# VH-VL binders against o27280: the designs that were tried, part 29

Target 1, 266 residues: o27280
Amino acid sequence: MDSMNVPEVLEIKRIVEESESVKTFIFSWDFRREVRPGQFVMVWDFRDEKPMSVSLIDPVRSEIGISIRRVGEFTDRVHGLSEGDLLGIRGPYGRGFELMGRDILLVGGGIGMAPLAALADEATARGMRVDALVAARTADELLFLDRLEAAGVNISTCTDDGSCGFKGFAHERLLTLEENHDMAAVCGPEPMMFQVMRILDERDVPAQLSLERYMKCAVGICGQCCLDDTGFRVCAEGPVFWSQELSRVREFGRYRRDPAGRRVPW
Key: E = the ipSAE of ESMFold2; O = the ipSAE of OpenDDE; V2 = 0.75 times the mean of E and O plus 0.25 times the DockQ between their complexes.

## First folded at step 16 (VH-VL; framework fv_marstacimab)

Design y2 (at its last look DockQ between E and O 0.01; V2 from the best seeds 0.00; counts 0 for: pae O 9.7 > 2, placed apart)
Fold by ESMFold2, look of step 16:
Structure y2 (fold): chain C 266 residues (1-266), chain A 121 residues (1-121), chain B 112 residues (1-112)
Amino acid sequence: as target 1 above (266 residues)
Amino acid sequence: EVQLLESGGGLVQPGGSLRLSCAASGFTFSSYVMSWVRQAPGKGLEWVSAISGSGSSTYYADSVKGRFTISRDNSKNTLYLQMNSLRAEDTAVYYCARGSRWEYYGYFDYWGQGTMVTVSS
Amino acid sequence: QSVLTQPPSVSGAPGQRVTISCTGSSSNIGKNYDVHWYQQLPGTAPKLLIYYNSNRPSGVPDRFSGSKSGTSASLAITGLQAEDEADYYCQSYDSSLRGYVVFGGGTKLTVL
């Protein structure tokens, strides 16, 4: 238990440029520390520590990949690192996705595709049929598509501006796609996940959704990651929840819009 | 600007072989599904074959399976169709068509002008 | 003989509305595969007109529209113009053919 709380200082083995704003940092990893798709790690740059999604789980090469979007001072510093530089990593933490059946639908928005890319690798390795709906604001922000294509995933894309694939929101595209899946896994902006969850519930498709909240301890003792009205701790009871668990969560079931009617993501 | 330029068409005897090429430019060739679609004189469009962006998956209409081979060279931005055991029924204009980016179940947004293949004695 | 059935021809006067149908089955359009439409002017290659049932590529006027319902799809052209005289093809996928591409037989639009 004590090893889970202490960052291990690891050398960046390889850096993959996923987009202009997203890099995947690859580390050697001892898989006696089991890692599941949907779990997260705390990344420490010796000044600050932030939760990041695991996007690659490769026991054969003894490698783990952490995908990081450049959005502020911490991530700017991390994006400035090179192969051979050091980062601290705590984890993994949280409840990962559970696979069931033979046909899975993935619905990912932006960096939310990171844990879903890891899940897609596991699902295809098990011989499951994988459909993925990958959403972003623009074509340049679509993530992991070459990797998904090479793995044999059936891909649909949508972009807000129509620069690639369907022009519109993920839930609008979903309404016109195959309805019969054994399960779904969803990760992205919370308003997108709410709309997608509604559709999947109406189709009787079991869905797991990955939530993000501010985290400090990552092991459930500080209370910073609690969901507003239930006391669920995202770092301990989640970040992956079944849709039925989320049905009682006021934060999640409550859609918020700015005065112009646009969604307000978390 | 997207451009697709087919070549390699011509007159060939039944039972013969012909190799079509399609030179692509103006886009990231390796991420697009590519297809061959043909049109016999005075007839409609008939899909012939498709290949995934990486080349890992290939698909063939039943009418050409076992006789035609689709391939691509992503380093040269070129799509190929090797046609063997040709029959009179293969006479058509052959179009190189760009499929969707990453999506097999997509659409064909750019087409070449086609190359004519005539199979006749 | 196509698994997607289109009328062989349709006609309309300038300024009028015409509709071209694309009738499939439960193994294609009815299995929720998308429908795409192509315009082929005489002597030219096909051009994408509608994709994902109702989306228009850049440069296609909004008087072209598409829809899908049940096992059928429809292309509508309003404000018919002489330049619209062409062959029109629908395209989808068919699960009984292992998800292979299928085209409709084509519809010749004549502007009267």
Scores: ipSAE 0.357, ipTM 0.684, lowest interface PAE 3.4, mean pLDDT 87
Fold by OpenDDE, look of step 16:
Structure y2 (fold): chain C 266 residues (1-266), chain A 121 residues (1-121), chain B 112 residues (1-112)
Amino acid sequence: as target 1 above (266 residues)
Amino acid sequence: EVQLLESGGGLVQPGGSLRLSCAASGFTFSSYVMSWVRQAPGKGLEWVSAISGSGSSTYYADSVKGRFTISRDNSKNTLYLQMNSLRAEDTAVYYCARGSRWEYYGYFDYWGQGTMVTVSS
Amino acid sequence: QSVLTQPPSVSGAPGQRVTISCTGSSSNIGKNYDVHWYQQLPGTAPKLLIYYNSNRPSGVPDRFSGSKSGTSASLAITGLQAEDEADYYCQSYDSSLRGYVVFGGGTKLTVL
């Protein structure tokens, strides 16, 4: 068994409260183990294990960050932890984002901004122009705004209730924005991503989208994250997919599998 | 040591087809964008096609769109270029070149020695 | 016909300094895309000489240097040596061509 598949017990170096429901846990990281934006790690609290996107990659400080939204029992336990506490981390896994062009568009919803924030850091470090459409239900749920601004990202906000920025959904806001991007990266609720992808395709903008599925093994063996018709494994062939790949996935934006393997609508 | 070795070149008639291969070794093949670059006799370098590490994205110069197909087999560490409907102007040495990791606007740090394609009646 | 324009030829005596220009446009170098340079010795494959405007790969002497400004880039060779006789190509990216890699027309350097 490859050592990378054994969880490494790491101490939480610090915790950043991003919002009421989202915390970023920061760990020391040996960068001999490469990690790319869009990849995920398996987080183990010694009881259960869940996949989480990497939201911070800092080679200077030798740190990574994992942003976790409080949504269930596992995340409730993790959110109860303090600096100095231990977590098991194995990975990274999956296919991350590719960068191309000079002008990049990021479209993120909710916790979907986590991998995009890491991508933004890399893109800006390379001198790319980064535009970001940050969407959330309310102003209080908008993530990483200060961080993105500090990095030089051009931000447009969108909220369902209009409490900040454009009132409406991300795809509606996107229709009002310029079309001159070389690449787009998208992550958020799948219905949002579905609509955004359609618009980007119409604009002939190459797009990468990060999917979320129930992942158990993270190594492409168990099959629980397989996408219908294609056989794509989100943990192995993804979680980042090109729009062309997703166009072949019938279930995208329509339904997903629950832990029992049943089809459930979004 | 990084190595790229092209093969498949030769003489073909106009309208014919040819398939080039590039065997890669000494690096994680699937992590790099790979490209074909050609050079006509006595002329400059011309980018032909590129493919992402996973093979999910392909790009072509206008001069070869619809006629050439780039592909890769990461299990074999091999890059391919299927060339159809060949023209006299396609005559060139074709180089396999390793691009950047995870990006399309990078440089080519390793080149093969090239394989000669001659399109002539 | 090349998207990036280079002088067809330059020459210099041993020990001299020569410069090779690479002129682009607002859709490539002018958009702050990086410029890379390649050396091609007679009868050989191109070799990376300069990457990301001014960086030298391992094995490339410091007498080679690159710079970029505005819509143009430049390769400078100091202390010219006989072994420097070769073709030199600049390379960048052009967004107007939907992500095309673009090369200059090449410059033949003759050492007198």
Scores: ipSAE 0.007, ipTM 0.507, lowest interface PAE 9.7, mean pLDDT 92
ESMFold2 (binder alone), look of step 16: mean pLDDT 92; pTM 0.944

Design y3 (at its last look DockQ between E and O 0.02; V2 from the best seeds 0.00; counts 0 for: pae O 9.5 > 2, placed apart)
Fold by ESMFold2, look of step 16:
Structure y3 (fold): chain C 266 residues (1-266), chain A 121 residues (1-121), chain B 112 residues (1-112)
Amino acid sequence: as target 1 above (266 residues)
Amino acid sequence: EVQLLESGGGLVQPGGSLRLSCAASGFTFSKYTMSWVRQAPGKGLEWVSAISGSGSSTYYADSVKGRFTISRDNSKNTLYLQMNSLRAEDTAVYYCARGSSWEYLGYFDYWGQGTMVTVSS
Amino acid sequence: QSVLTQPPSVSGAPGQRVTISCTGSSSNIGKGYDVHWYQQLPGTAPKLLIYYNSDRPSGVPDRFSGSKSGTSASLAITGLQAEDEADYYCQSYDSSLRGYVVFGGGTKLTVL
């Protein structure tokens, strides 16, 4: 629908400081516009527009939350805003996660935990058993731990520097965890997701992975979010893909593309 | 600086009830999974129960499920174990043990001194 | 089954090396679960000795080391000292119930 292409200007209702570098911006939301975990919105600060994952979906309070890591000029400006300030929101866009079975594993790296936190809320509300592996460089960068714990999620952590939990990479910690989940959902740095996907495939655990690519239109017409060899548009056929779909994608985990479409290393 | 101090042990008859407490200090209590671990006289360690940092998830060994209830009060930094329908085989020293921060599959890095529970008539 | 099996006792002379085994199954150590070790000195509460298979907390001497392979784990103590006389327990998890903690039966170490 063309109405989803035009940003709606919304008031920031509440801001949650998730870490020194990550804030969650909460808006009132009319849930006639359905939102699924794993979908994204385009956030417009009246100068520039960037895709952000939905991290909170609360139909009871009629709220959505969008988690944003401070990494550059756009996100610096957004982090400088206060409750009552305005942002433009387009969406939601993309294919979200599908839940199945009774036991789910979440594997998130850094800000990749944002869409998985939304999924955890839905999974626990359905009565599913939720295990989450939360990964970061340092303890201070582990996200949503209090929220996940309060929701009844079984947390495992790892940090590159060992400051909290297991010292090492997410896939190394995963090897020391239970193998028998009905499905998994994965979001984070693409090299991490590739290694995690391999392990889950060997364990015959169906996995959905959320990819990040450069976007302009967000509705599948500009072609900027396409994956090599398949023609999949991350904004339309993704951002969430099944592991079987990604097994056919040569670029996954091997390289990324800049806004000009050039291959660059991870 | 981390301290765990159990209390509430004693002699109780079979079928009776007892409530154990563990006072915690020196750390952010709500950040940690807490467990009860017991040791019968002359025997090894047996895990009894665990509770997540917020109290939202609880876990029990099969031998105590339905009879024991673990709980916590994060405003008072206190862990509890309500023990009902006590049996002779519940006789043990009960330890309060701190799990890893945020981890449900972690290790127990601090232990209290234990409190003795004797179930006998 | 699901019980972690340790030898009931081991002994060694001062300065020697001893090894304490912890044998599990495919439902615990064999599923990849980590193994942790505790020392219990006579008349005291257990103390964490090794975690995540091989890591040492601050204050534990490097003559204590741990390893894991297949369905088993091992604690090694080198340069054996009289103060090492204690009970030693391994600990892991079993997949039969999520969140189910399992301890080994314990090993009494005697320094001769």
Scores: ipSAE 0.362, ipTM 0.729, lowest interface PAE 4.3, mean pLDDT 88
Fold by OpenDDE, look of step 16:
Structure y3 (fold): chain C 266 residues (1-266), chain A 121 residues (1-121), chain B 112 residues (1-112)
Amino acid sequence: as target 1 above (266 residues)
Amino acid sequence: EVQLLESGGGLVQPGGSLRLSCAASGFTFSKYTMSWVRQAPGKGLEWVSAISGSGSSTYYADSVKGRFTISRDNSKNTLYLQMNSLRAEDTAVYYCARGSSWEYLGYFDYWGQGTMVTVSS
Amino acid sequence: QSVLTQPPSVSGAPGQRVTISCTGSSSNIGKGYDVHWYQQLPGTAPKLLIYYNSDRPSGVPDRFSGSKSGTSASLAITGLQAEDEADYYCQSYDSSLRGYVVFGGGTKLTVL
């Protein structure tokens, strides 16, 4: 099938409940079609279509996983599905993460851990030492901890309410970490990413950050996901960007566009 | 010191069943993916099956899917391979091996001595 | 037959340098998957010799070295010794096959 324009109708093989609000949907995948951590797919429930990050890449089982947080009408419908039900999947799209060095730091917030979990698997498989800072509002919202631990990731947690790990935000926890890494991958709320990026830059740690924007076509033609002043298309040039690239993006960490194209604050 | 000790091998007729065991010691067993790798007499190595540390994920080579079942008991530090519907081509020394990192890729850093399985009428 | 191709045999005199090749394809080594090497002495279980293309476990002499380029990898042994006589296997991963852990066919090294 044409991965660029035509969704493949796939059966949900398994559903993993990651948290109260997050489920991972697992599909059979033909790995002759390459997929990289950080890339996204368009998920079609035969009514609407939304971009979702790939959170699991399992060549051994010939499976991929897509983690979806329940946040609106579309995701409500998807969360109502059962194993054996069908979804349309097209992709993967976008630029994924690059791995470099021996020591990598992952900083994720909430559902932002989805692509980072996939990256963690690859990094550990490559023999890299992986440290992961996993952030959430509460302990119940921390994602993929068991999975990451099983992969050999050194996990540090932080929660807004202090219910697990460091009490505070990800960037605050990061400030308490003394060790520098060869590179970092970051994904989560944009204000979090903004602060994390600042710290990493000050430490001269190369960083990649995954952005989230409204995406319609996923192929860089509609312009819905264009970033101000740069012309970067999140679906084409991203969603993973280097910190140097994002430093040129005025809106990063400051505002976003709503579905109507209006600027709204974070 | 990491040790892996296979047992359960022997002579079995085609269509028969056999259960292999691998006793592990010297490391936190549940934290490592374990694999079975076999070697037919005078032949090369062939990966057979793997299981994640928790036991939640199992993997099989196409040649054994539907016939072999890998499992583990982490409370006993033991890896198992239930082999059903055995064929002559399953004749081999079966090694248990510890995986370095296994969801998707890794190497085998420790191997047992192997146990011989012979399928013959 | 094997997804990764090795020469069936290589030989060398003591003190010489020998190289064992491991040739893959675009679906395994060519995709950037790492290559590992194992040594199997006669009548024994395999032993990890090289991991992640070129890293050596503790206890493995530095006269053993690994490299990877393109769709192939190689194991080099310098200062060949009688004790090096063994079978050598490369191992990697192939995303096009469901038995995704793949081994080379093995190379028998004879020390003359």
Scores: ipSAE 0.007, ipTM 0.487, lowest interface PAE 9.5, mean pLDDT 92
ESMFold2 (binder alone), look of step 16: mean pLDDT 91; pTM 0.944

Design y4 (at its last look DockQ between E and O 0.01; V2 from the best seeds 0.00; counts 0 for: pae E 13.3 > 2, placed apart)
Fold by ESMFold2, look of step 16:
Structure y4 (fold): chain C 266 residues (1-266), chain A 121 residues (1-121), chain B 112 residues (1-112)
Amino acid sequence: as target 1 above (266 residues)
Amino acid sequence: EVQLLESGGGLVQPGGSLRLSCAASGFTFSNYAMSWVRQAPGKGLEWVSAISYSGKSTYYADSVKGRFTISRDNSKNTLYLQMNSLRAEDTAVYYCARGSRFEWLGYFDYWGQGTMVTVSS
Amino acid sequence: QSVLTQPPSVSGAPGQRVTISCTGSSSNIGAGYDVHWYQQLPGTAPKLLIYGNSNRPSGVPDRFSGSKSGTSASLAITGLQAEDEADYYCQSYDSSLRGYVVFGGGTKLTVL
């Protein structure tokens, strides 16, 4: 849409510190511009622009929230902002998650829990039973636990170092869980998502996975977010894909591209 | 060109059985969930059953659960509906409908011509 | 009895605008499930008209449009033409039925 391609300058209404490295920035939002869990926005700090997932969708308060992990120069600058400061937002963009059935499994690694927290809110509002497997390297990096509990989500945790919950990787914990979900939604490090996808496919559980790729235009024109084998544009046909779409993509789980377009392993 | 062609309908007595088939062509059958949808004469559409693209998951409307069995053979591009213990209220045109790619539930973008099932003495 | 309620009939003259409603509940449309629409011409199988609330598949004229709000959805037809005379069905999902597919009861559109 033409109006969706121009950043709107918005005031930061509130900042929630989710962890030492993750903050959620909350903005007023006009919901005539519909937002769905799994969609993303381009966040502009007047110097650079990066894609960020929507983590809070609250039509009652007319608010959206965007969760940002401090990981580099752009995110360091954004983390230095205060309530009342301005950011440019354009979007939302991309294909969000679709919910169906009664029993859903969420599998999130690190910041990947951000779009899944928004999805959990929608699923519980529909009366679905929601199980979430929340994974991180350490207990301090587990995100949104209080919010998920308040929404009525049944939480399982795992940490690489064993500091909270199951010690090990998300796919290892998944093997110990019940196999009876109607669908799953997965977001996190791509190697984790690949292994989780294989288990879910063996169980005939339909799965949607949210991918991250390098983005510039966010509307599918520049081609920087394309997957090698299919030509799927993560910003237009994704970031959420069905597992069957990804099973035909050789690069998924094997490598990624840096900003210069070079292949790098995961 | 996507084509779905139902067969196996006909007249059957109450308590009898029929097996419907739907031959698919013009698309990769194994990528799509499939459904049966029926329409009694002069009435609206009623969803009957669905099957996942792999065939591992099946779903049934309460009105047919326990009496009907959906199945598919991806090597033959064919969807089936085994209908047992038929009742007069099962009288309808039965449509084969293609679901969304890779979803077990979605919207139905292609429909067959239908096959008539009449349950009467 | 349909889980989704549609008017049994609507009518309009050529060139007019007609709207067909689809009313659900908190367990289906009100739970945020998408609404899809089908056109069934006399003596033919249904055909997809609108998917995902408002999207048109290729070959469907832009005078057909869909929308969703609260527990209801609406199909609008502008520039009504004689060939639009058909039955129209909405479709969604119901969470109380393990994601069962639900159809509206259908609306007969008569072009006067």
Scores: ipSAE 0.006, ipTM 0.472, lowest interface PAE 13.3, mean pLDDT 85
Fold by OpenDDE, look of step 16:
Structure y4 (fold): chain C 266 residues (1-266), chain A 121 residues (1-121), chain B 112 residues (1-112)
Amino acid sequence: as target 1 above (266 residues)
Amino acid sequence: EVQLLESGGGLVQPGGSLRLSCAASGFTFSNYAMSWVRQAPGKGLEWVSAISYSGKSTYYADSVKGRFTISRDNSKNTLYLQMNSLRAEDTAVYYCARGSRFEWLGYFDYWGQGTMVTVSS
Amino acid sequence: QSVLTQPPSVSGAPGQRVTISCTGSSSNIGAGYDVHWYQQLPGTAPKLLIYGNSNRPSGVPDRFSGSKSGTSASLAITGLQAEDEADYYCQSYDSSLRGYVVFGGGTKLTVL
């Protein structure tokens, strides 16, 4: 158990191409080490290390999946890997989602659907009703639709360009969907999450939101992922936060810190 | 088998009130949004009102807003439409329709046979 | 004056293909909202025929098909049969009307 902070070298069992820019890497996992939807792992390619959300949790097959979007040098290297190649995985870290009630709403944007897909599997396995609003810029960027449908999730889609589903943003589509869920889980671009949270608050729907920040240590020591005013560490107290917690976070939906610690707008 | 049975229709004078009921069976009523859709004689379909599965959210067409109230009793598997201040233009067959679950203002997969409401002096 | 515009009538001979158009605007079909279709036989309640632009409920023959493009949708019926004589309605959602369900004016299909 003391080895939680040491990367375990794992073989890529399978690679699923989710979209042009997103791949899911599947690993064998020892489920004596518990992992929850919403938690993240640190992925090490023996050169650099990055936090990634767990998108698949399969105790039956003893597998986990990590979905990675191709966005930079590190992810370019990872996307170049093949089945049978090795990666270092340490974790899981952070606070995951909590499930409550009978009806859950998932609102995801882009790669933000990764942790929500895992949550959907758990929720449906528990017999919950799962509704999912899946948002992306274009139809080609919509993730996990077939997987969600197969799990029995009710899906609504929206795209910025209208190439699939509602033409517009997630918060706009949300206004026209069922208003009463027992809880909501949200993950995606922070401006989206900010708007969605506002609507959910107005509807008195308890909401959990997964934040993305620059995380270096993943163990709450370095402080790189600290949120202004609150001192919340995204890697330790998060990345999943309740809406009432985020209401105390001044920077939420407004700005973030870059690797140098500078304030940068969304 | 999904069944929807409307009742409560009849003849009423302008300014009067009626309460329509829709008895649902053959499915888990509380899992579905419900709507009322009406059709004037020889005319097309007009959406009137919708209610979410829990009954907490309601929507109305402008033509009936402030006059009609949609409600439901999930323990009785019954949908209601309270119609007040009725007008001649409210004369129609009123259908109870089951809506989609998530996109509850989407489509209607099952319809009742309707109940006729006639508003006339 | 329906929000969605349909031809008032169409006709065809048995075995023929007929098409019913449904024209909307940027606030409904053009906004990306799905189009649904209903069949109403004479003296009966409407029946769902097509949902989600092109999906058929169980029991609906594959002779019926739906499509959507731009601000318009279309219902196609191939191998027209006498039993297809009915009124057909398209339906969608309009965001400009504070979130209203909207129907087309209906199309009467006559089988010659």
Scores: ipSAE 0.409, ipTM 0.786, lowest interface PAE 0.8, mean pLDDT 93
ESMFold2 (binder alone), look of step 16: mean pLDDT 92; pTM 0.948

